# VH-VL binders against Rho guanine nucleotide exchange factor 33 (ARHGEF33), part 31

Target 1, 176 residues: Rho guanine nucleotide exchange factor 33 (ARHGEF33), of Homo sapiens (Human) (a8mvx0r265to440)
Amino acid sequence: KRQTVALELLESERKYVINISLILKIKATFQGSDGKRNSKERSLFPGSLRYLVQQHLDLLHALQERVLKWPRQGVLGDLFLKLTNDENNFLDYYVAYLRDLPECISLVHVVVLKEGDEEIKSDIYTLFFHIVQRIPEYLIHLQNVLKFTEQEHPDYYLLLVCVQRLRVFISHYTLL
Below, E stands for the ipSAE of ESMFold2; O stands for the ipSAE of OpenDDE; V2 stands for 0.75 times the mean of E and O plus 0.25 times the DockQ between their complexes.

## First folded at step 23 (VH-VL; framework fv_roledumab)

Design x3 (from j4 with light chain Y96W; at its last look DockQ between E and O 0.77; V2 from the best seeds 0.84)
Fold by ESMFold2, look of step 23:
Structure x3 (fold): chain C 176 residues (1-176), chain A 122 residues (1-122), chain B 107 residues (1-107)
Amino acid sequence: as target 1 above (176 residues)
Amino acid sequence: QVQLVESGGGVVQPGRSLRLSCTASGFTFSYYWMHWVRQAPAKGLEWVADISYDGRYKYYADSVKGRFTFSRDNSQDTLYLQLNSLRPEDTAVYYCARDSFYETGDDAFDIWGQGTMVTVSS
Amino acid sequence: AIRMTQSPSSFSASTGDRVTITCRASQDIDNYVAWYQQKSGKAPKFLIYAASTLQSGVPSRFSGSGSGTDFTLTINSLQSEDFATYYCQQYYSYPWTFGQGTRVEIT
């Protein structure tokens, strides 16, 4: 059953990563020359976006290797431990994303309304929100994996640490 | 073996239409944005259009916008490019190309087909 | 649209030579640059993305560098199979655009 919930995590990450590829293309429709300014300071999109997308893609590739080639005792906790430790900067970039987002949303409302359809604006907001929600979704997925992980399993304590780190992160930043 | 195979090229008069196809194999087609890129005889490469993994978003070069329509059928792993109101300057080899995002995180073109020739002349 | 200008347009070289091709963007495009190799009658072959990252299976004699507006493709020790036309391409902003090409010919 553990492999089944691990496959659900993999499928969820794949759909997530493929879906957020759209945000980079939408960004590219707005990055053309503006003769009034030479600076990119007023980007419609958070500065950390490219880094975060790459980290999610790297996680997807790692999950594909682990979950599709499921070793006899399949271990996932090390992947998320790497993702959530201080050395990786991943959660720090997520914090930067969350702090940039209100300004980006405000700019999208003004700019996209003048230069595009209301539907593209809605899609941008949806994609921004998907990225915000992904950390809470990881917590849920890892809790499900842990549910079917026996205490003597090599993954047990790795998953416990990951779950705790994600709980703390969500708690600190849902108050903002 | 990852492969893209274009078809549907030919010789047509100005003002006529053609429909190009591109069939994918060896990879999961629905994960990738796809592109058309063309090359006039003895000339450089020109991006023509792309289409999202689910077919909802389509972007076109100004030179073809309003005349060309890109679509995909993920159940058949196939791309289509409808070329309407063809002009002599549309004469080129047309390549389909896979967006590299799912492989690399960057939107370059990592897999190309062999191309199909479109000739527009009187 | 972002214009990509390559130089030189062509040149002759011998096997073993170090070859340098430059590409200049009409605006800052960060490192959103790819390089392709195309042999006559063939489809382009993907070499480099993100200005400097080699695609899997590309020989290590190829390298890329640059950011902002100025980019370089280098072939450290030219081999007989490297005689081809090379294109840079930006994927920073729609429409995607290519340089005009640089033809590397045998002396």
Scores: ipSAE 0.822, ipTM 0.902, lowest interface PAE 0.8, mean pLDDT 89
Fold by OpenDDE, look of step 23:
Structure x3 (fold): chain C 176 residues (1-176), chain A 122 residues (1-122), chain B 107 residues (1-107)
Amino acid sequence: as target 1 above (176 residues)
Amino acid sequence: QVQLVESGGGVVQPGRSLRLSCTASGFTFSYYWMHWVRQAPAKGLEWVADISYDGRYKYYADSVKGRFTFSRDNSQDTLYLQLNSLRPEDTAVYYCARDSFYETGDDAFDIWGQGTMVTVSS
Amino acid sequence: AIRMTQSPSSFSASTGDRVTITCRASQDIDNYVAWYQQKSGKAPKFLIYAASTLQSGVPSRFSGSGSGTDFTLTINSLQSEDFATYYCQQYYSYPWTFGQGTRVEIT
């Protein structure tokens, strides 16, 4: 059962990362050679987006490796501890993303309504939202893994600490 | 082994149509954006088109917009490029290429096919 | 479209030489640059992405640098198998564009 929930986490991350690849393509569409478009594009997407996407991709690859080598390397907590520790800027960039997102959404609404396709409009909001919800989703997944982890398992304490960190983090931000 | 294999190239007259195919193997095809890149004889590389992992989004170079149509069948791990209203300037080796995003986080081309030659001449 | 101006178009070098190829973008593209190697009659090979990150499996004698508008590919010690045409590419904005290529020939 522990392996099953770990696999669910992996599949969730794959789907998420593949989906957010689209936001980068959309971003590239608006970055055009026109200086005016470039200025608008900078406002349409949070500056922290690229960093966050890379971190998620790195996590995906690490998760994939661990899950594929299960049960010998069935430890996941260290990956999330690294992601959420004070030495890593992931959570700081995430906070920056949240801070910038309202303005970006407002500008997207104006620009995409004027120049964009309806499909792009719908997808971009959904993608913005997916990024916002990813931290709470990590909490849910890690809690599920922890639930099926024995106390003597090397991953138990790691997962426990991660869950606590994420809970505290989420409690400080109303958008989550 | 990760590989891409193009087919469907040939010699055609201007105004005619041709359909190119690219078959992928050795990786999960549906995770990746895919591209067509062409190279005219003794010339450089030119991006032609790309398609999203699910086929919902397609982007084209201005030189081919309205004439070329990109599609994919994930159940068969195959890409298709329909070439309509062909012109002499479309003469090139056509490469299919995998987008590197899923591997690197960047939208480069990490895997290439061997290419298929398209010649448009009267 | 963003123009990628590559220089030089061609030059001759010897094995062991330090080789430098440059690419200039028509606008600021951050580090959204890739480099490729193409040998005669073959498909391009992926070398570098994000301007300076070496693709897995590529020899360490290859390196990339630059940000903004000016980018450089360097081969620290040219080997016999490195004689080829090299291309830079930007993936900052649609449409994706390549430099015109640099042919490295043997002296």
Scores: ipSAE 0.896, ipTM 0.945, lowest interface PAE 0.4, mean pLDDT 93
ESMFold2 (binder alone), look of step 23: mean pLDDT 94; pTM 0.959

Design x4 (from j4 with heavy chain D54E; at its last look DockQ between E and O 0.82; V2 from the best seeds 0.83)
Fold by OpenDDE, look of step 23:
Structure x4 (fold): chain C 176 residues (1-176), chain A 122 residues (1-122), chain B 107 residues (1-107)
Amino acid sequence: as target 1 above (176 residues)
Amino acid sequence: QVQLVESGGGVVQPGRSLRLSCTASGFTFSYYWMHWVRQAPAKGLEWVADISYEGRYKYYADSVKGRFTFSRDNSQDTLYLQLNSLRPEDTAVYYCARDSFYETGDDAFDIWGQGTMVTVSS
Amino acid sequence: AIRMTQSPSSFSASTGDRVTITCRASQDIDNYVAWYQQKSGKAPKFLIYAASTLQSGVPSRFSGSGSGTDFTLTINSLQSEDFATYYCQQYYSYPYTFGQGTRVEIT
């Protein structure tokens, strides 16, 4: 059962990363040679986006490796401790993302209205939302893994610490 | 072994059509954006088009918009490029390429096919 | 479209030489640059992405640098197998575009 929930986390991350890759492609469509679009494009997407996407991709690769080597290396907590520790800037960039998001949403609305592409607008908003919700989703997944982890397991303490860190973090931000 | 294999190239007259195929193997095809890149004889590389995971999003170079159609069949691990209203300037080796995002986080081209030659001449 | 101006178009070098190829973008493209090697009659080979990150399996004698508009590919101590045409590419915006290429020939 522990392996099952770990696999669910992996597949969730895979789907998430694949989805958010689209936002970078969309971003690239707004960065064209039109100087007017370039100035607006910087404001359409949070500056922290590229960094966050890379971190998620790195996590995905690490998760994949651990899950594939599950009988030997069935530990996940260290990956998330690294992601959420003070030495890593991931949470700081995430906070920056949240901070910039309202303005980006507003600008997307204005720009897309001019372009007349409501479908793209909807997609962008959906993708923005997925990024916002990812931290709470991590909490849920880690709690599920912890639920099926014995106290003597090397991952138990690591997961406890991660869960606690995420809870504290989420409690400080109302958007989550 | 990760590989891409193009087919469908040939010699055609202007105004005619061709359909190119690219078959992928050795990796999970549906995890990757895919591209077509072409190279005219003794010339440089030119990006032609790309397609998203499920084919929902397609982007084309201006030089081929309205004439070329990109599609994919994930059940067959195959890409298709329908070439309509062909012109002499479309003469090139056509490469299919894998987007490197899933591997690197960047939208470069990490895997290439051997290419298929398309010649448009009267 | 963003223009990638690559220089020089061609030059001759010897084994052991330090080789430098440059690429200039028509606008700021951050580090969204890749480099490829193409040998005669073959498909391009992926070398570098994000302007300076070496692709796995590529020899360490290859390196990339630059940000903004000016980018450089360097081959430290050219080997016999390195004689080829090299291309820079931007993936900052659609359409993706390549430099004109640089042919490295043997002296």
Scores: ipSAE 0.883, ipTM 0.939, lowest interface PAE 0.5, mean pLDDT 93
Fold by ESMFold2, look of step 23:
Structure x4 (fold): chain C 176 residues (1-176), chain A 122 residues (1-122), chain B 107 residues (1-107)
Amino acid sequence: as target 1 above (176 residues)
Amino acid sequence: QVQLVESGGGVVQPGRSLRLSCTASGFTFSYYWMHWVRQAPAKGLEWVADISYEGRYKYYADSVKGRFTFSRDNSQDTLYLQLNSLRPEDTAVYYCARDSFYETGDDAFDIWGQGTMVTVSS
Amino acid sequence: AIRMTQSPSSFSASTGDRVTITCRASQDIDNYVAWYQQKSGKAPKFLIYAASTLQSGVPSRFSGSGSGTDFTLTINSLQSEDFATYYCQQYYSYPYTFGQGTRVEIT
């Protein structure tokens, strides 16, 4: 049912946000190191990372409040429309993340190979990829919520617009 | 209410070991990185170690690396700090602290315990 | 390790005063700075993160500013409960480090 799918979205976002908090800690193990590759253009981590993590965390908090206090006519499409509107820079920073990522992957590969910590390397790549996957995963989650939302429900139009917005975004930007 | 309570402090001779505990209540313990911070008598604060929400990642200050071991038991909402090969320089009040990331998005320390005193002297 | 240097080490003030505490980092740390208040015999209390964002429940007389290497904590109208030691802390890079503290005393 609809509430069950909404709870799955909430739990998915919680696991995602908690898991990607690790990337900021790993970044902190490298920050402050001087060297030939310390310039912002050749940083190991995308410049938009901190902003994106904050936006995902803010979404998580909003989902917790909305989904855990689920009323008879629960609405959540407005949260994702707010996330993707013109006045919220989330998608712009996501595009910046995607554009920075290939260089970041290349630099992590070189730096971590020299230090020989294969576990950290695979964790970094996994975390980078989790962020890449998250917009497509939102689309899937919202499609599932929409599937169990009747046309007369106040959330129907909101979800439909949000799904279409995410589809347009995904179709216009390639993964790097 | 949100609370952290440390225990296990005491007076020990140099070279001996001690195990500190920190019990959490009033929040979902497994969502948070946790830290130990110490303060020598009449001195400032020194970060000691942190541990990831699942216990897999642990980072230590150089002054304690190899001697201290941080662990957590999420089923008991409890942190442990094993203090081995203690030195007089380890004499301090030891605080456990909650990483604020889940609340704020920044890795500051938003909840602190009352501290437990460790004294290392001959 | 990133050194955090606070100034002054201590000073005296009266209720109602505007007090300013500075903290300087040994390298650029963006705004990865927190401020804490510690009263004698107590654990530190979280005041500010991201250099300038007040934690929920902290009185609005507290404010923070700065980015890069130079940071300030300002108490715009000192209250009797504000006499304490204040610490800045960076969380930009491991190991996380604190300033040496600034003790604010009653005159």
Scores: ipSAE 0.792, ipTM 0.886, lowest interface PAE 0.9, mean pLDDT 88
ESMFold2 (binder alone), look of step 23: mean pLDDT 93; pTM 0.951

Design x5 (from j4 with heavy chain S52N; at its last look DockQ between E and O 0.83; V2 from the best seeds 0.84)
Fold by OpenDDE, look of step 23:
Structure x5 (fold): chain C 176 residues (1-176), chain A 122 residues (1-122), chain B 107 residues (1-107)
Amino acid sequence: as target 1 above (176 residues)
Amino acid sequence: QVQLVESGGGVVQPGRSLRLSCTASGFTFSYYWMHWVRQAPAKGLEWVADINYDGRYKYYADSVKGRFTFSRDNSQDTLYLQLNSLRPEDTAVYYCARDSFYETGDDAFDIWGQGTMVTVSS
Amino acid sequence: AIRMTQSPSSFSASTGDRVTITCRASQDIDNYVAWYQQKSGKAPKFLIYAASTLQSGVPSRFSGSGSGTDFTLTINSLQSEDFATYYCQQYYSYPYTFGQGTRVEIT
């Protein structure tokens, strides 16, 4: 059962990362050679987006490796400890993302209404939202893994600490 | 072994149509954006089009917009490029390429096919 | 479209030489640059992405640098197998565009 929930986490991350690849392509569409478009594009997407996407991709690869080597390396907590520790800037960039997002959404609304496709608009909002909700989703997944982890398992304490960190983090931000 | 294999190239007259195929193997095809890149004889590389993982999003170079149609069949691990209203300037080796995002986080081209030659001449 | 101006178009070099190829973008594209190697009659080979990150499996004698508008590919100690045409590419915005290529020939 522990392996099952770990696999669910992996598949969730895979789907998430594949989906957010689209936001970068959409971003590239607005980054035209027109200086005016470039200025608008900078406002349409949070500056922290690229960094966050890379971190998620790195996590995906690490998760994939651990899940594939599950009998030997069935530990996940260290990956999330690294992601959420003070030495890593991931959470700081995430906070920056949240801070910038309202303005980006407002500008996207104006620009896409004027020049864009409704489908693109819908997808952008959905993708923005997915990024916002990813931290709470990590909490849910890690809690599920922890639930099926024995106390003597090397991953138990790691997962426990991660869950606590994420809870504290989420409690400080109303958008989550 | 990760590989891409193009087919469908040939010699056609201007105004005619041709359909190119690219078959992928050795990786999960549906995780990746895919591209077509062409190269005219003794010339450089030109990006033609890309398609997202489920085929819902497609982007084209201005030189081919309205004439070329990009599609994919994930059940067959195959890409298709429908070439309509062909012109002499479309003469090139056509490469299919895998987007490197899933591997690197960047939208470069990490895997290439061997290419298929398309010649448009009167 | 963003124009990538590559220089030089061609030059001759010897094995062991330090080789530098430059690429200039028509606008700021951050580090959204890739480099490729193409040998005669073959498909391009992926070398570098994000302007300076070496693709897995590529020899360490290859390196990339630059940000903004000016980018360079460097081959430290040219080997016999390195004689080829090299291309820079931007993926900052659609349409994706390549430099015109640099042919490295043997002296």
Scores: ipSAE 0.888, ipTM 0.941, lowest interface PAE 0.5, mean pLDDT 93
Fold by ESMFold2, look of step 23:
Structure x5 (fold): chain C 176 residues (1-176), chain A 122 residues (1-122), chain B 107 residues (1-107)
Amino acid sequence: as target 1 above (176 residues)
Amino acid sequence: QVQLVESGGGVVQPGRSLRLSCTASGFTFSYYWMHWVRQAPAKGLEWVADINYDGRYKYYADSVKGRFTFSRDNSQDTLYLQLNSLRPEDTAVYYCARDSFYETGDDAFDIWGQGTMVTVSS
Amino acid sequence: AIRMTQSPSSFSASTGDRVTITCRASQDIDNYVAWYQQKSGKAPKFLIYAASTLQSGVPSRFSGSGSGTDFTLTINSLQSEDFATYYCQQYYSYPYTFGQGTRVEIT
């Protein structure tokens, strides 16, 4: 059962990463020689976006390696411990993303309405929101893995720490 | 073995049409953006178009916009490029290429086919 | 469209030489630069992305540097298989564009 919920996490991460690849391409349609004369100081897209996408992709690759070759003693906690490590700054980049996002939404709304394509606007907002929700989704996935992890398992205390770190982060999140 | 194989090139008169195909193997096709890049004889490389993983988003170079149509069939692991209203300046080797995002996080081209030749002449 | 200008257009070199190719963008493109190697009659081969990151399996004698507008590909100790044409490419903005190429020829 434990392997089943680990596979669900892997598939969730794969779909997430593939979906957010679109936002970098959309960003490239707005970047160019004269595209942002009036709003140069305020980016249409959060500054931390590229870094965050890379971190999510690195996690996906690590999950693929770990979960597709799932040994009897499969461990995931170390991956998320590394991701939430103070040295990594991953969560700090999420905070920066959240702080940038309201202005980015405002600018995209104005620019995309000027272009007249409501479907593209909706897709941009959906992608922005996917990134916002990914940390809460990780918490849910790790809680599910922990649920099927016996206390004697080498992953138990690693997962416990990861869950607690994510809970603390989400708590601060709602204050922003 | 990761591979891309183009087909459908040939010699045609100006104003006519061709349909190029690119068949992928050795990787999960539906994870990747795909591109067409062309190279005129003894010239440099020119990006032509790309298409996203599910076919909903497509972008074209200005030189081909309105004349070329890019599509994909993920059930057949195949790309299509419809070349309409062909001009002599469209004469080139046409490569399909895989976007490297899923591998690297950057939108470079990590896998290329060997190309198919399109000659527009007469 | 963002213009990518390579220099030189060609030059001759011997095995063991240090080779430097430059690429200049018409605007700031951060590090959104890739480099490719193309041998006569063959498809391009991916070497470098993000200006300086080597693709897996590319020999360490290849290196890239630069950010903003000026970028460099360096080959330390040129090997016989390195005689080819090299292209830089930006993926910062649509349309994606390539430099005109630099031919590295055997002396």
Scores: ipSAE 0.803, ipTM 0.892, lowest interface PAE 0.8, mean pLDDT 89
ESMFold2 (binder alone), look of step 23: mean pLDDT 94; pTM 0.958

Design x6 (from j4 with heavy chain S30T E103D; at its last look DockQ between E and O 0.78; V2 from the best seeds 0.81)
Fold by OpenDDE, look of step 23:
Structure x6 (fold): chain C 176 residues (1-176), chain A 122 residues (1-122), chain B 107 residues (1-107)
Amino acid sequence: as target 1 above (176 residues)
Amino acid sequence: QVQLVESGGGVVQPGRSLRLSCTASGFTFTYYWMHWVRQAPAKGLEWVADISYDGRYKYYADSVKGRFTFSRDNSQDTLYLQLNSLRPEDTAVYYCARDSFYDTGDDAFDIWGQGTMVTVSS
Amino acid sequence: AIRMTQSPSSFSASTGDRVTITCRASQDIDNYVAWYQQKSGKAPKFLIYAASTLQSGVPSRFSGSGSGTDFTLTINSLQSEDFATYYCQQYYSYPYTFGQGTRVEIT
């Protein structure tokens, strides 16, 4: 059962990362061709977006390696400890993303309505939202893994600490 | 072994149509954006089009927009490029290429096919 | 479209030489640059992405640098197998565009 929930986490991350690739392509559609668009485009997407996407991708690859080598390398807590520790800027960039998002949404509403196709209009807000909800989703997944982890397992304490960190983080931001 | 194999190239007259195919193997096809890039004889590389992993999004170069149609069949790990209203300037080797995003986080081209030659001449 | 101006178009070099190829973008494109190697009659080979990150399996004698508008590919100690045409590419915005290429020939 522990392996099953770990696999669910992996598949969730894979779908998430593939899905958010769209937002980068959409971004590439609006930037670079017209000098007038460049100034507006900087405001259409949070500056932290690229960094966050890369971190998620790195996590995906690490998760994939661990899950595929299960149970020999069935430890996941260290990956999330690294992601959420003070030495990593991931959570700081995430906070920056949240901070910038309202303005971005406002501008997207104006620009995309005028210049975007129906597909982009439909997907862009959903994509923004997926990034917002990813931290709470990590909490849920890690809690599920922890639930099926024995106390003597090397991952138990790591997961416990991660869960606690994420809970504290989420409690400080009402947008989550 | 990760590979892409193009087919469907040939010699056609201006105004005619061709359909190119690209078959992928050795990787999970549905995780990747895919591209077409062409190269005219003794010339440089030109990006033609890309398609999203699910086929919902397609982008085209202005030089081919309205004439070329990009599609994919994920059940068969195959890409298609429908070339309509062909012009002499469309003469080139056409490469299919894998977008590197899933592996690198960047939208470069990490895997290329061997290419298929399209010649448009009267 | 963003123009990628590559220089030089061609030059001759010897094995062991330090080779430098430059690419200039018509606007700021951050580090959204890739480099490719193409040998005669073959498909391009992926070398570098994000302006300076070496693709897995590529020899360490290859390196990339730059950000904004000016980018450089460097081959530290040219080998016999490195004689080819090199291309820079931007993926900052649609349409994606390539430099015109640099042919590295043997002296």
Scores: ipSAE 0.893, ipTM 0.944, lowest interface PAE 0.5, mean pLDDT 93
Fold by ESMFold2, look of step 23:
Order: sequence, then structure tokens, then C-alpha cells
Structure x6 (fold): chain C 176 residues (1-176), chain A 122 residues (1-122), chain B 107 residues (1-107)
Amino acid sequence: as target 1 above (176 residues)
Amino acid sequence: QVQLVESGGGVVQPGRSLRLSCTASGFTFTYYWMHWVRQAPAKGLEWVADISYDGRYKYYADSVKGRFTFSRDNSQDTLYLQLNSLRPEDTAVYYCARDSFYDTGDDAFDIWGQGTMVTVSS
Amino acid sequence: AIRMTQSPSSFSASTGDRVTITCRASQDIDNYVAWYQQKSGKAPKFLIYAASTLQSGVPSRFSGSGSGTDFTLTINSLQSEDFATYYCQQYYSYPYTFGQGTRVEIT
């Protein structure tokens, strides 16, 4: 049923947000040395990170309200349409994230080199990748919701637009 | 409805140990990082430690690192703080506190217990 | 560690007064600042996060502002229940640190 697939999306977002709370805590272990940074030193973490985390949290709270109080004609597409439209900077911050990420990855090795730090380094890489993969994961979830959405349903067109927007975005990931 | 309750405080001699606990109710415990914050008599607040939602990550203030151990039991919605090698400077009210991230996106402390008093005196 | 310095250390005031408390960080901490109210013998109460965002249920007479290194908490019209000690706290970097507190007292 459509509500069951929507609940899976909600729980997936909940797990994702809880998991990425760790990356901001790890970032906080490094920020106390900000006064040592020179003009040539690049940031270890993408500048877009805090904004992206807040956007994911806002989506989680909107999904909780919508999915747990499932109305007669449960609509989800409007949430993702807002997230993916040109007026919202969400996808623009993902582009910035992807653009910054290679430099950040290279700097992790330099900054986190002490013996015993391999677990933190591995966790940073894993979290960086999980953020990259979250957009493709949304596409999969929305396609599943669409699968159980009748053509006459108010959500049908909204979901089609969202799916197309996400497909286009994913196809251009590495070009920016 | 949302509540944190500390216990296990008491009077001990320097060099001895105590185990503090904090029980949570009215919220989903596994969504949240948790903290300990202490306050010496008539003094300000000092952050002591935090622990991740799953218990894997723990961070400590330098003043307690190596002496205090933070843990959580997510099956019992309970936090533990093992206080070893206690010093007179550890005398304080110890609060457990909830990290607000899941609700706010920021790592402030939105729920506090009433605290448990630890006195280290010969 | 990032030092948080509050001023004044204490303030005598009457109901209806406007009270301003400042907090200065030893480095740029963006807006990673929270404010707490603590009454004698009680646990701290969460008021503000992200320097200026009021927690749910906090009266609108409270406001926060600032970014970078300088932050303020303002109580627009002091009420009898507002006499307490106020703390700022940074969560920009470990270890998290509090200001030394500002005691708002009845004149």
C-alpha cells in the first residue's frame, strides 16, 4: 500500500538524519584550531554541509507530520517539489558539496594521520559518501511511491516532476 | 512527559569511585546524543562528556579524560557515568542533558535532569 | 578551548526593565550559541539556540542576536519569574563551553 511505502521513506530519512548527526560532531573535533588556518589552507569539510543537514532535518519533520497523520489523499510530491525547485537552494548546495568534496577528501588524509585515527577517517569517508548517495536514494523511494499512485491521484503529477528533476540532477553529478 | 532522572550521587573520599545513572522517559532515546554537565557549588556550568545515539562515539572534557567513562544502555533507556579516581575538584551537581539536534539541527541542551550531587571530601 | 566571556557578572533590575546580557567568544563561532536560564537550586532551562532562535514555549520577551564573536540576550520587559542566572554556551567546537554566568537580581 502507498502509506506503507511512505512509512519506509520516513524511517529511511530518520535513520539518515540520525546517522549524519555524527559528521557535525566529528567536524567539531577539528574547529577549535580555526585560528591556525592560513590563506592557502582549505576546509576539511564542505562549506555547504550544515545547510544540507538542516534541509534534511526539515524534510524529516515534514515527512513525520505528513506520513504519521496520513490524510485521505496523502500527498508527498509537494515536499520534494519544494526541495528540488529552482527557488530552493537545496540542490545548489548539493552541487557545491560535490564540487568541494574531492579537496576535502584529500585533506582528510593530511589532517587525520595519527595512529589510531583510521576509524575516524573511515567514518568521515563513509558519511561523505552517504550524503552523496542520499539523492539517488530519494529517487528510489519516490519511484516506489509513484508505483502505488493512481494516475488520477493529486500526487501523481507532482511525483513525476520530482522523479524527473532528480534523474536530471543525478545524471549531471560529476559534471560540476 | 519528557524526563531525565539522575541517581547515584553521594559523598566519597578522594581516590574512590562512583557510578552515576540517568534514566530517560517520554522520548525515543536512540534518536539523541546525550551529555553530562556539572556545576560546582556556587559556580558555573562545565560540560563533561557526550555520547552518540548508538554509544559508539564518546567525547570527554580534558579535566575528566581517562578517569570518567560514559556509556549507555539503549534497551533500558539509561545512561551511565563511571567516576573513577575522584578528586575534590570533581565535587559538583551532575546533570544529564539531551542534545537538541534531532529537534533543532543544533547541538544545544534542550532537556535537563534535576541533577545528582557528588561530594569528594576526606 | 573556546572561552566564552559574559558581561555584566550581575545586574540589579526591576520588573518592566529591559535587560541586555552580552557574551563574547574567544574566536569566530558563527552562530553556534545557546542561552540558558537557571534559577537557584534548579537545573538550567533552554531558551535560545543558533544565537537568535527561541525554543518552543519561551516567551517572546526573550530575544537573542549576534554572530561571529559577539552575542546578546535581551529581555524586553522583565517579569518576576525572570530573576535568575543566565549562561551562554558555544557548541562550535569541543570541548563545549559556557560563559561564567550573569545573575539578574531584584533591586
Scores: ipSAE 0.742, ipTM 0.880, lowest interface PAE 1.1, mean pLDDT 88
ESMFold2 (binder alone), look of step 23: mean pLDDT 95; pTM 0.960

